# Ledger of designs, part 14: miniprotein binders against Homoarginine-6-hydroxylase 2-ODD-C23.2 (2ODDC23.2)

Target 1, 357 residues: Homoarginine-6-hydroxylase 2-ODD-C23.2 (2ODDC23.2), of Arabidopsis thaliana (Mouse-ear cress) (q8h113)
Amino acid sequence: MVIYHRKVVFTYVRAKRFYHFLNIEMVTDFKSLLPVIDISPLLAKCDDFDMAEDAGVVEVVGKLDRACRDVGFFYVIGHGISDDLINKVKEMTHQFFELPYEEKLKIKITPTAGYRGYQRIGVNFTSGKQDMHEAIDCYREFKQGKHGDIGKVLEGPNQWPGNPQEYKDLMEKYIKLCTDLSRNILRGISLALGGSPYEFEGKMLRDPFWVMRIIGYPGVNQENVIGCGAHTDYGLLTLINQDDDKTALQVKNVDGDWIPAIPIPGSFICNIGDMLTILSNGVYQSTLHKVINNSPKYRVCVAFFYETNFEAEVEPLDIFKEKHPRKETSQVAKRVVYGQHLINKVLTTFANLVENS
Below, E stands for the ipSAE of ESMFold2; O stands for the ipSAE of OpenDDE; V2 stands for 0.75 times the mean of E and O plus 0.25 times the DockQ between their complexes.

## First folded at step 3 (miniprotein)

Design c22a (from c22 with D10R E50L; at its last look DockQ between E and O 0.51; V2 from the best seeds 0.00; counts 0 for: pae O 3.9 > 1.5)
Fold by OpenDDE base, look of step 3:
Structure c22a (fold): chain B 357 residues (1-357), chain A 88 residues (1-88)
Amino acid sequence: as target 1 above (357 residues)
Amino acid sequence: SEELIKQAERLLNMVKFLIDLARKLMEQGDLEEARDLLQWATFLINYAQLIVDRALKLNPDSEEAKRLLEEVKKLIDRLEQLLEEIKN
C-alpha cells in the first residue's frame, strides 16, 4: 500500500510541475483536446467505504462524468503505474517488432493457440478495410472448460515473445496493474453514474475478462495511412499506452470532427466501450476512433481492454435505469453476451486471414 | 486566425526553451530529466502543429501560418533527433 502512494506522487509531481509551469489550464480549455483527469484522489480512497464523500473523489468523479458524457475519451494521470514500467513496455515492444519476421512467427497466432499470438501486418481488418499494423493478441488465461464451448475457442496460454527474454514477466506485471487501475476507474465511473462504487463489481465484473493488443504500426511515407480503421471499442474501458513522440490516434468529437489524441508522457488514454454504454443505460456513449499512421518511424501502442465476465449478459444495470430513465426502448436494450461477441470478432478476423493468405 | 497564430508562436517558444534546457541537461549527464523535457516539448509541438493546421484551414494563404508550419516541422525533427541521442 505505502509503496503505491510514493510512486503515484512522483509521476504526479512531475506532471504537476510541468502543468504548473505550462499554465496548461489554457491548453485544456481548447475544445480540441481530450480532458486530462488526475485520478490520484480517486485511487487514494478506492478502498475506503466512504470514498464517495471525499472531496477529492467528488472532483474526479465530476471530471469523469463530463468526459464520459462529452467525448468518451480522456487522459489519465496520477494513475500510480511507474513511468519506468510504462516506458519499458513500449521499449520491449519496439524490440520485439524489430525482430526478423521469422522470429516473430515463433509466436504466430493460430486457432490451436486459442487465437493468441502474433498477427502479421495486413491481417487485421476494420469495417472491411485492411489495417496497417501488426500485433500480439493476448487474452486473460483461463482453465480448460471454464467458459464452456464458447470459451474453448480462446483456450490456451498467451504466446509471449522469448525475445526480449523478460517480456512475459514484464507484461504480466503490467496486466495486473492495468487491471487494478481499470477497476478503480470504473468505481469512479459508477459514482459518476450515481451508483455506489461497486455497481459494476457485482453481476457483471466478478471475474472480469481482459484483452490486450500489443500493436506495432509500421512507418509510412504516405499521409493518412489507416493504421486502425474507425471503430468503437466493445468492452468497458480501454487503457492506451502509446509512444510519446507520435500523434496517430484520432477521436471523433460530438461535432463530427476528428480530434488528434496527442500523447502526454506518462499518461494513459482511456476510453469507454459499447458495453459501458449499455450498462449505463446509454448515458455514456462509446466514441468512434481511428489510428492514422503519419510517421516514417515505427510506432507502438499497447491497448488494454478491461471487460465484463466472459459469459456476462450485458444489459443496462437496474440502478442506472432508475437513475437515468429513458423514454424509448433504445437499441441499447439488446442483451449481448460478451464472450460470444468476442469469439465472433476473433473468428471473423481469422477467416479474413485465411482468405487473404 | 490571428489568435491561433499567436498561440502557436507561444507554444513554439516554449518548445525551443524546453529543447535548450534539455540540451543543457544532456551536457550535464542528466539524461532522464532531459528526456522528460523533450517528451513535454513533443507534446507541445504536436499541439502547436494542430493550432497551425487550424489556422491554415481558416486561411490557407497565410504566409505566417505557413512559416509556423515549417518551424513546427523543424522542431519536430530536432526533438526526434535529441530523443534518439538520449536513447544511445
Scores: ipSAE 0.031, ipTM 0.483, lowest interface PAE 3.9, mean pLDDT 85
Fold by ESMFold2, look of step 3:
Structure c22a (fold): chain B 357 residues (1-357), chain A 88 residues (1-88)
Amino acid sequence: as target 1 above (357 residues)
Amino acid sequence: SEELIKQAERLLNMVKFLIDLARKLMEQGDLEEARDLLQWATFLINYAQLIVDRALKLNPDSEEAKRLLEEVKKLIDRLEQLLEEIKN
């Protein structure tokens, strides 16, 4: 039968290359149901003026192009963020959600807190159905007055848990790393669309907003409990750091089938959002996805959303209109103002919370 | 069909190999390395489950696919037990 040498296996696992080992040793190509992309060649060159010509970057860009044209979801390996940090984020999140309700309520979401903070289970709805999760909503902090009267609604510091004590410092470190990683992935995506590396760092995009949802899914004894109803993400790119080894995240493919997104050790799950669909002139389309919970175990998921500038008026970028002209006469190209839409969504969500409290 | 069954068998063999290595590492007290191997085994068995389910949808009467499904369930239980033992 097939012989696996112990030292070789350990070497590949420790180097975070075991996925590649499996592809070598299975004789026939081992494939995830979603694309797996090793982005380390992209990251090694992402600050070089000639990164677009590097052979390793070209290979990664090709994989990003195929993934974004097909399913809009992929695993990212070789991303440079340590397993220790990724796991510590989830561990501290577990510790917070394990606290008594009264302690979690100390950072509850309110208008005076800029709509930042804790949401109890049962206050979020998708398509008229309750989502069985609790969460902490966090947004990029910005200087008072920076985004005018519209931004005033969302002003204020994030409400970080005081228990565990180190939570704020850990999450601020994590957010910085996710921001840098998202920017670098978007340089690859820009190349995949035929642009320069920096098309997503231009005017109205070079000071990106971000959103983070820190989500807890209570354990269930019923089948097919809706943890989060089917939706697409609004921004540019999402990075998912999830706890559950038994899959709850499902992704809808072009054939209309729901595909499980089984966590791969050491990876992020990454997907594109609605603003990228608009900016790419429809070449890449955001993907419907949901969370269906069948596990009696409590699960956490930390979702980082990389967005446009708060005040961005989002329309197809000229270079992508030129490189990917629409062949059909489609009437979808009206401008979207990101910050106005975000505030409308925030206010609607809070009004629903008050109505259902 | 037959190709799916062969693919599932290869995955199960790798899972069993990883479990054996992890168990030996646990005996030696090398729990971090053992956890890493068990996490990969968990990914592989979940993927094998999907392959076996697909084989059963194509041929619900396949005795080979039914036997593989039972083997998958046993290995999932084993992995959950081992991961719980490490969770300290």
Scores: ipSAE 0.437, ipTM 0.799, lowest interface PAE 2.3, mean pLDDT 85
ESMFold2 (binder alone), look of step 3: mean pLDDT 88; pTM 0.866

Design c22b (from c22 with Q7A D10I L21E E50M; at its last look DockQ between E and O 0.51; V2 from the best seeds 0.00; counts 0 for: pae O 3.4 > 1.5)
Fold by ESMFold2, look of step 3:
Structure c22b (fold): chain B 357 residues (1-357), chain A 88 residues (1-88)
Amino acid sequence: as target 1 above (357 residues)
Amino acid sequence: SEELIKAAEILLNMVKFLIDEARKLMEQGDLEEARDLLQWATFLINYAQMIVDRALKLNPDSEEAKRLLEEVKKLIDRLEQLLEEIKN
């Protein structure tokens, strides 16, 4: 039997370093199936002109490179966003989804609302299979006319719940912090690919769009209920904030096995998306993942998607084509217009919602 | 698979330790710290379950792995009860 010292355990828990305690003090080589990356050295230096030379940054960059080359999913610890805020986001989301259906419908998705708002259980589909969840869809707000005719349908304010009354202000603070965190992680990823810190802050990337899906999964009494079907994410980077009590997220590894993403207290789950695959010239590849619900408990997940600029024409960055050449690369075949894809997806989702109502 | 069984046993011992410390904190009224310990115990027990499930896939006849799986399930239920008690 292993003896554990109470004072040491409490010290690490209070310092938000208990994962490191387990990694050092346990007899086992305590490795998650997904990498765990403490990004605090990166954050401490991310605004410094010489960040690329800092030894702590170099170590984090190496871990990011290995994670993104392999599974494309990792836990982020040392991220600087308070546990209180992370938990309050989920608590207020629970409170909203517990409201009567008629109250939730007050913010339902409509074309007049810019396709922003509430979706009821069972109207969303992934790869032709029904997703057993409800959600609020939110998008970055932008000035009328900024993105021409293509962006016009998505104009308008997000529809935030009025109950709880603090929901909007809390979520807007959270979105700002997630945006800043994602940008700083992408500086590390840029260094990992051999670029400057700012390769993902160029002309087509420096004014990032974002998407937020605020998702509720009803409790189930059956096994293997599809909460969200298998998919890859479209953008650059996703930050996942979900309830810690049960594992529902599964990711497909390089061997083709579905592995569970067991929640680590105080962490975000972070993954790369399809736009990052294109921008990196295929060095990093987005990963299939799904949500399988086996729990009788209601669970929330707040997913923040960090994207390119709305108008971006996405193709491999020249520096990464040079550093990571591919024999079969075609510039014409790899060109994607982000805003056109987003609007097509929004309209298709809404059409399916109306048809299945 | 013997290495997996050893790892699961170490994780279960840590879970039991964290539960004992959390109950002491609950008696003292330190509910936030107790919740933190129980959340970490929940992470460890879920990881132990994954390890035991793999051991059973490699050797479905392992009585040691079957016993550990039942202990894992019982500890999961106990952790759920303790976390619910903290809410009250």
Scores: ipSAE 0.397, ipTM 0.785, lowest interface PAE 2.6, mean pLDDT 85
Fold by OpenDDE base, look of step 3:
Structure c22b (fold): chain B 357 residues (1-357), chain A 88 residues (1-88)
Amino acid sequence: as target 1 above (357 residues)
Amino acid sequence: SEELIKAAEILLNMVKFLIDEARKLMEQGDLEEARDLLQWATFLINYAQMIVDRALKLNPDSEEAKRLLEEVKKLIDRLEQLLEEIKN
């Protein structure tokens, strides 16, 4: 097994273009790594009506199915977003977090700003524990009154840093690309569940909401500092763009062990959320994950959360109930309104801010 | 544990190779390609660290695993240094 790794890496080093030949699949034979999925065959066919019959799509769909069943986390390569853009997002994010605190406060999160903007270190809590990170919270912008009284809490523009000057335009471009990528991954997941590519794009995903957290993890000189407490993501899909030099994200496998999500340059880490668990009739379980700060150096992570419609009442899709019938519907059967859940989470986080201020 | 140690040793050798190639590229002025190699080396060294840590969990008294851990740390430091040199 190990001899194969040497040949693959050697081929990669010599071939600038052949990201392909790190059969990271060979590295993934260790139960200790998240699966790596080249989604390029899926993307090449994502607009084709007969995409489900394409051999390359079938292979990707099979990999997605396994990943979502077994781990709920996977690496995405061949995603079509330029490495330059991915890296520039991280670089500019570092530049922002390196700014004086007073400069970061120019975009401070406030209720009046629709809970958009900069959160200082120690503001975020996960399961009652303080997280050692700072962040910029962004949400899809929408017109005033679009989502009624519930949406009113989040009304407002995103607060983009003015320094770096290009940060807004960069991130808006990045959000668009992440949105498109997420849609296409969900087409693959829909196929993996045995549906058409478009099962999610109906009632639940006509106007998908998104959340983006631009996260900075300060350097630590202590072991096992919790950067982000253990949780599942609530949404459909998360795309994680992280620094390539630091392993911090931990994923709980089916055996109950914490697996480090080692950064792969140019990859996204993708995971499924609780809403996808519900929609899939519990076929795909969201996976518990956490961030451990373990480096004396500052680390950044940009998490893009692709969500349902803001007002979506999330329940198992009929097609997936039929294909994947379950006897005990009890846990999955709770109808959840996404927007209400998001607001409750935001308000709870803010209440904790006020109590600890 | 012996398989883990062997795997770690192979990864460390690959990291060393990538570092050496990256240095040559840096000397040639091919900084972009050098950065790519160093990023891959970073992936591999972090994976090696994970393997060594697992080996140490299985056998805390393994002198070989301890040696490999120290080598991992040295290579991490070297990679960080080289990555910083490319940014400047």
Scores: ipSAE 0.050, ipTM 0.554, lowest interface PAE 3.4, mean pLDDT 85
ESMFold2 (binder alone), look of step 3: mean pLDDT 88; pTM 0.866

Design c22c (from c22 with D10K N13R L21E N46I E50R; at its last look DockQ between E and O 0.24; V2 from the best seeds 0.00; counts 0 for: pae E 10.9 > 1.5)
Fold by OpenDDE base, look of step 3:
Structure c22c (fold): chain B 357 residues (1-357), chain A 88 residues (1-88)
Amino acid sequence: as target 1 above (357 residues)
Amino acid sequence: SEELIKQAEKLLRMVKFLIDEARKLMEQGDLEEARDLLQWATFLIIYAQRIVDRALKLNPDSEEAKRLLEEVKKLIDRLEQLLEEIKN
């Protein structure tokens, strides 16, 4: 029973009314807007064996299918995570980034910390360009040796800020809820692809890895400062919790235009990653996105990346190959080990940090 | 181009309506609801901007499209201002 906080329900009801109003009034070429999807019907049935036959689930699945085909980005409402928690995550994140630099450095990313912790401004690069953000990088914790020699690079606890004191417990709770939400969204996506709800929960997602980036974007007095360069996400599913007052995330539509992903209070922005593109046999393509810092005020964003198993060899799922046969395009056929890709990314980022230090 | 202009004008009317309603809510102290309306208005205004930009790409000399673009900019500024006022 997803206990919807009253605020989420109100935001949802308003968003739904407005979306309905928009649908009536706007011949919106759907290609130009990120769809808003109420997933509450999906969540209500997520544990039911016959969920695929539920009319509410079918409607959500149809919306997910369209969103993943057309844009690869959508808003999620009715997700069941309390607005108070979502907001507290952002508030405490602001409080951390407001700390003196020396205090933030107490949790500095180091190789010995398994590349977990605080990244200062200017360390992150996307496509060879410096990103104007700072971050705390978190990864799923695992036992030493669990992922062999590849996993050794990321071994260690997450480095949580000691100030605010409650930050660790808050974020661990948030991670759990995001994990559950991501699983349930992927059940919907699995149905949308014409599989069972559980196609992803098989070999590749029995022990899903996750990455969380707690990102702070400094205020800028210049227009069009790149907070995060244009990229696709590598994983399966991303849940973005952003400040409600600043539009910074930009999504490239099918026409090649950049669409601002305006914050909707109480929503997540959800997007699909490159691994889902592979798993779906290329049916759903990850969408290029970037962050533009365009506010003089500090902005926070918490990105939760729901991933495959760390050691997963990602290939198109047989069921989706059958349902969506494609001519073998060389790109989808590449067997990719998620953990190896992640390690390569982390090491590359760190190499750049050492060179620029 | 004429259809794009008509669509943009419709969106701008909707944005203005939402701004006016949001202001009423702000005056009533209903800041959360006002914020929601302003966020939706921001969504619509950005969509209007894209329509106007398309209209201008098709007809760069369209005085109507140029006028609409200026109106879009003004409404964006107003929305940003109101969203800032709700935070304080």
Scores: ipSAE 0.013, ipTM 0.362, lowest interface PAE 8.1, mean pLDDT 84
Fold by ESMFold2, look of step 3:
Structure c22c (fold): chain B 357 residues (1-357), chain A 88 residues (1-88)
Amino acid sequence: as target 1 above (357 residues)
Amino acid sequence: SEELIKQAEKLLRMVKFLIDEARKLMEQGDLEEARDLLQWATFLIIYAQRIVDRALKLNPDSEEAKRLLEEVKKLIDRLEQLLEEIKN
């Protein structure tokens, strides 16, 4: 009750005011904080054929370019997703994780369930270290047979909690909004790289896969408990919706320093992934980050991963090779087959889960 | 230790700036906006305290870190006073 009254529920206007004050008077101190970007001018024009010429879009594009070069992590405000929806997603996720263990196991990950579902606390490892979290793994659903034998492993529906009753409908609405938001941010990033708005919507990218990890971090009575070990994200873009009363996420900047991702109410934390690094011809680099828990309170994080097409062979895009040619010291194109990598990760994760159960 | 002290000093300058802006908003009658700035300052000062505590773990005799910890405590008290004034 006291905690409820002191929880800050921020809207677009409040987050913009914080960003304004931070940028005007504290430019020399900005290096210790992540960039805050109001993307509303971008979203207002993102479907217009003349968006690249709009002054508001040009300003946002410049901010995206700097953020992606400097850190690869930024807050987005003016994103158009209501605080009510953002908070409901976290509140219902809290409700699910508070259920008895036996209820959560009703949707546990199995091969028969397409490797979708619940993972218990402590069975996930990052870089050989145990992660103190529990999670629900969700993937974009696709029709049987669409991706051949490789995709068969991941066929089937997501396992949504039945309690709370409305969880599935809420999350499906949220996923559609996050998908649209991610696409629009990537239009800005494409402009920042010197391309058309649509370079990330070509045939290899126009039917994007997505992954959602719904993560619960149990409260800790010890300092510096690893909630999630240091890693980079694999896909294109990640949208993070986390509890706003805890600072646990840390990101590594270009100077090699770990800086905090302090929650800004009403914002998403957004970061670039390994596939974007490849597609941009190395202009933008994915960012190492980790979660360190020091709070006795339970913390929820809902991470939406916007990916390439499932069968995409990912390599630098020609337009970005032309706009941003690499020096002779590194001309080797890096090519990755996204769907095969995803399936390998899914199978490896499950095998490790079984061995550590 | 020296880098942690520099980080804490930057955060404290940001906290002081936010408090000053919140006070201006309070004088203008914009109390909800002032409260939002003070909550942001609270997030920053909590992080600054953790940085100063780390600096003291590395060098317990650091007079710079001890001074910063005292300043952090004073700013926390000031933030609590201002947040209480806004509630009423």
Scores: ipSAE 0.000, ipTM 0.244, lowest interface PAE 10.9, mean pLDDT 80
ESMFold2 (binder alone), look of step 3: mean pLDDT 87; pTM 0.856

Design f01a (from f01 with E40K E49R; at its last look DockQ between E and O 0.04; V2 from the best seeds 0.00; counts 0 for: pae E 17.6 > 1.5, pTM E .720 < .8, placed apart)
Fold by ESMFold2, look of step 3:
Structure f01a (fold): chain B 357 residues (1-357), chain A 82 residues (1-82)
Amino acid sequence: as target 1 above (357 residues)
Amino acid sequence: TEERIWVIFTGLTDEQAKELAKKVEEYAKEMGIKAYVLLKGDELFVLFRGIDEKVAEELARKVEELAKQFGAKVTYRVERSE
């Protein structure tokens, strides 16, 4: 016979906190392999100088700390951005990518356009492997000359689709909301690391740059098509708004296992990046992740990257060196200049696009 | 350290639950992993054991494929146990 008694199963699961696992199901129809964090208590108090003492904030901060020490990826709910806006962003993006190639090429990425715009399928590479996606690259706009010679090549306006006509207005509203949300999540992360809420809003961090990649993955009839090769994100924090009924994102956990990031409707997937690893003095590690496509249906992913100031020289923050000292004196986090790295990546990516056009 | 996958399939007819249970047992056997299967009415409870990192991604993909094939809702948790 092939029947196991339910009491035996529940005894094991109860001992391993199965009921805690079940409690998170109240939020969605599906369980997640990644933590699900309701940040509404954090947002309610995020501008209060006494926020660190609020019981709701303390609870959220604990969840953020565990998530960032463990997998570095988590779902964010209670974020205050409407379901309608989140879905409309994806719907309008689907509409744009459904246009004929010639229409999409009207906003083609070029040096004259500040390396902003549309890139076609099959010309992007990650870790030396070809990625099967198309995308629109957008960057924070800034005044001519603001970032000197380093930033000059990225000067200019973003190239927004003219079809759908309201795309630009929608995305500009969305970007502002994502910027505010990211800052507030980082206040919780700062508390989790033992700092004030504002450690990620210091003089080199309070005027954050941002990057947005608006990504389309064509449907496939083959297994395990690489939509985006394994990588870590460079900045501080990434917010992912992806199609709710398609699973393609995979995340490498601390034990080295690849786990799927199943979409949860109305949520963002949030992950930490390389700059946060440096700033936290290595306490939080950015997480390797990839996109493997097994779906015959087209999939949209809108990724918002919250970064440091463009000109930031990034090194571990003193407060986190003090609270989380490193014991190995021969190893130190490399000091990096964010803007130089971004420009190098932009130029390298574009050179590859030209070579493969 | 041992990795465990705890899965519950719901929204099945009685016949679908029986067929899914059979497919889960067959898949586990061919992959060399252990599956503890419990049918409770139209719900299918599965505990997978003996998973290493090479198999975990494929198992999660297969679970979702089976759920889609049968129109089932699925909940699950990956745990490392000793």
Scores: ipSAE 0.000, ipTM 0.131, lowest interface PAE 17.6, mean pLDDT 77
Fold by OpenDDE base, look of step 3:
Structure f01a (fold): chain B 357 residues (1-357), chain A 82 residues (1-82)
Amino acid sequence: as target 1 above (357 residues)
Amino acid sequence: TEERIWVIFTGLTDEQAKELAKKVEEYAKEMGIKAYVLLKGDELFVLFRGIDEKVAEELARKVEELAKQFGAKVTYRVERSE
């Protein structure tokens, strides 16, 4: 885990004019907020061959470039997924986690289920510390033997809750929409890196893998309970759908301070992963983040991870090496097999379960 | 340049925060601007979007008026997207 701490200087251009009108003492201590990007201009042109020349696309691409350079986290709005669907995903997720423990165990994660299904509270570990969340772990389904011996560990169907009854169909629809959205955001990121829209799709994203974690964070009456330990995401792009009434996600800024990722209704929080750091020749660095449970109310979060091909050998793309040359001694030059890393993570998490059971 | 204005109201009861949220959403709709509202206990976070300079002045006045009506403290953060 190469933690490249680049100092991301959030230069928030303070609009001086609004503050002058309000005679409001600028509270100097306003922690940096994550950028909000309306991607609707990008989506409107995502299938156009000349999309890179569109003024609206250029503006979105500039915002994506800044966000990925500076913080590696941003809000996405104008994403085209209905608010009703986004909210129904959260609502049905609450309904599942409210079920009796015995009912949740009907979809219990097991090795024989390809490590798909429900994890009880305290099963997940981040950096050797127990996380205070429960989850349903989902992965892209694939045919037996498709990914050889490496993929065998994850072989099996997703274990969808039977209660709520419509949960499977809802989530399969949601996954499809998140997949399409993620592809289009990565086209924007490819442009931001100075490539064509298709640089990732040509080698690394012909058959993109995905991971989805449906996470429930129990209510707490104590401060600073770690819901999810500090980490970087491994993959390319994460789409976070969270409850709108609770601030729990924390993002580490360049100064080493934790910035709260305040929920914006109807938005996704988007972040970049370690594989995008490699592919970009280290131009965009994944950002350390954590979840703090700080509400007495139960909180849900659905994290969709858009990944490379399962068998992708991830190295810096030639075009981005050319556009953004680095000294050879960069640890970013390490070839990583995505599927092998994912399996190692899954097996390590499971091993910690056996030791603490 | 899209101007984003974060408005944070503090010192509210849960009922006051909900009522204030409704008034903010109604006002944003009247002004043709987007408001994203987050209720957090005694705090109301509002993100305004689609604000030009003219709307910003009127919004500022309305926010102060609302804050005064509810006895809330207000803090502001303005972000410009270049």
Scores: ipSAE 0.006, ipTM 0.274, lowest interface PAE 9.9, mean pLDDT 83
ESMFold2 (binder alone), look of step 3: mean pLDDT 75; pTM 0.676

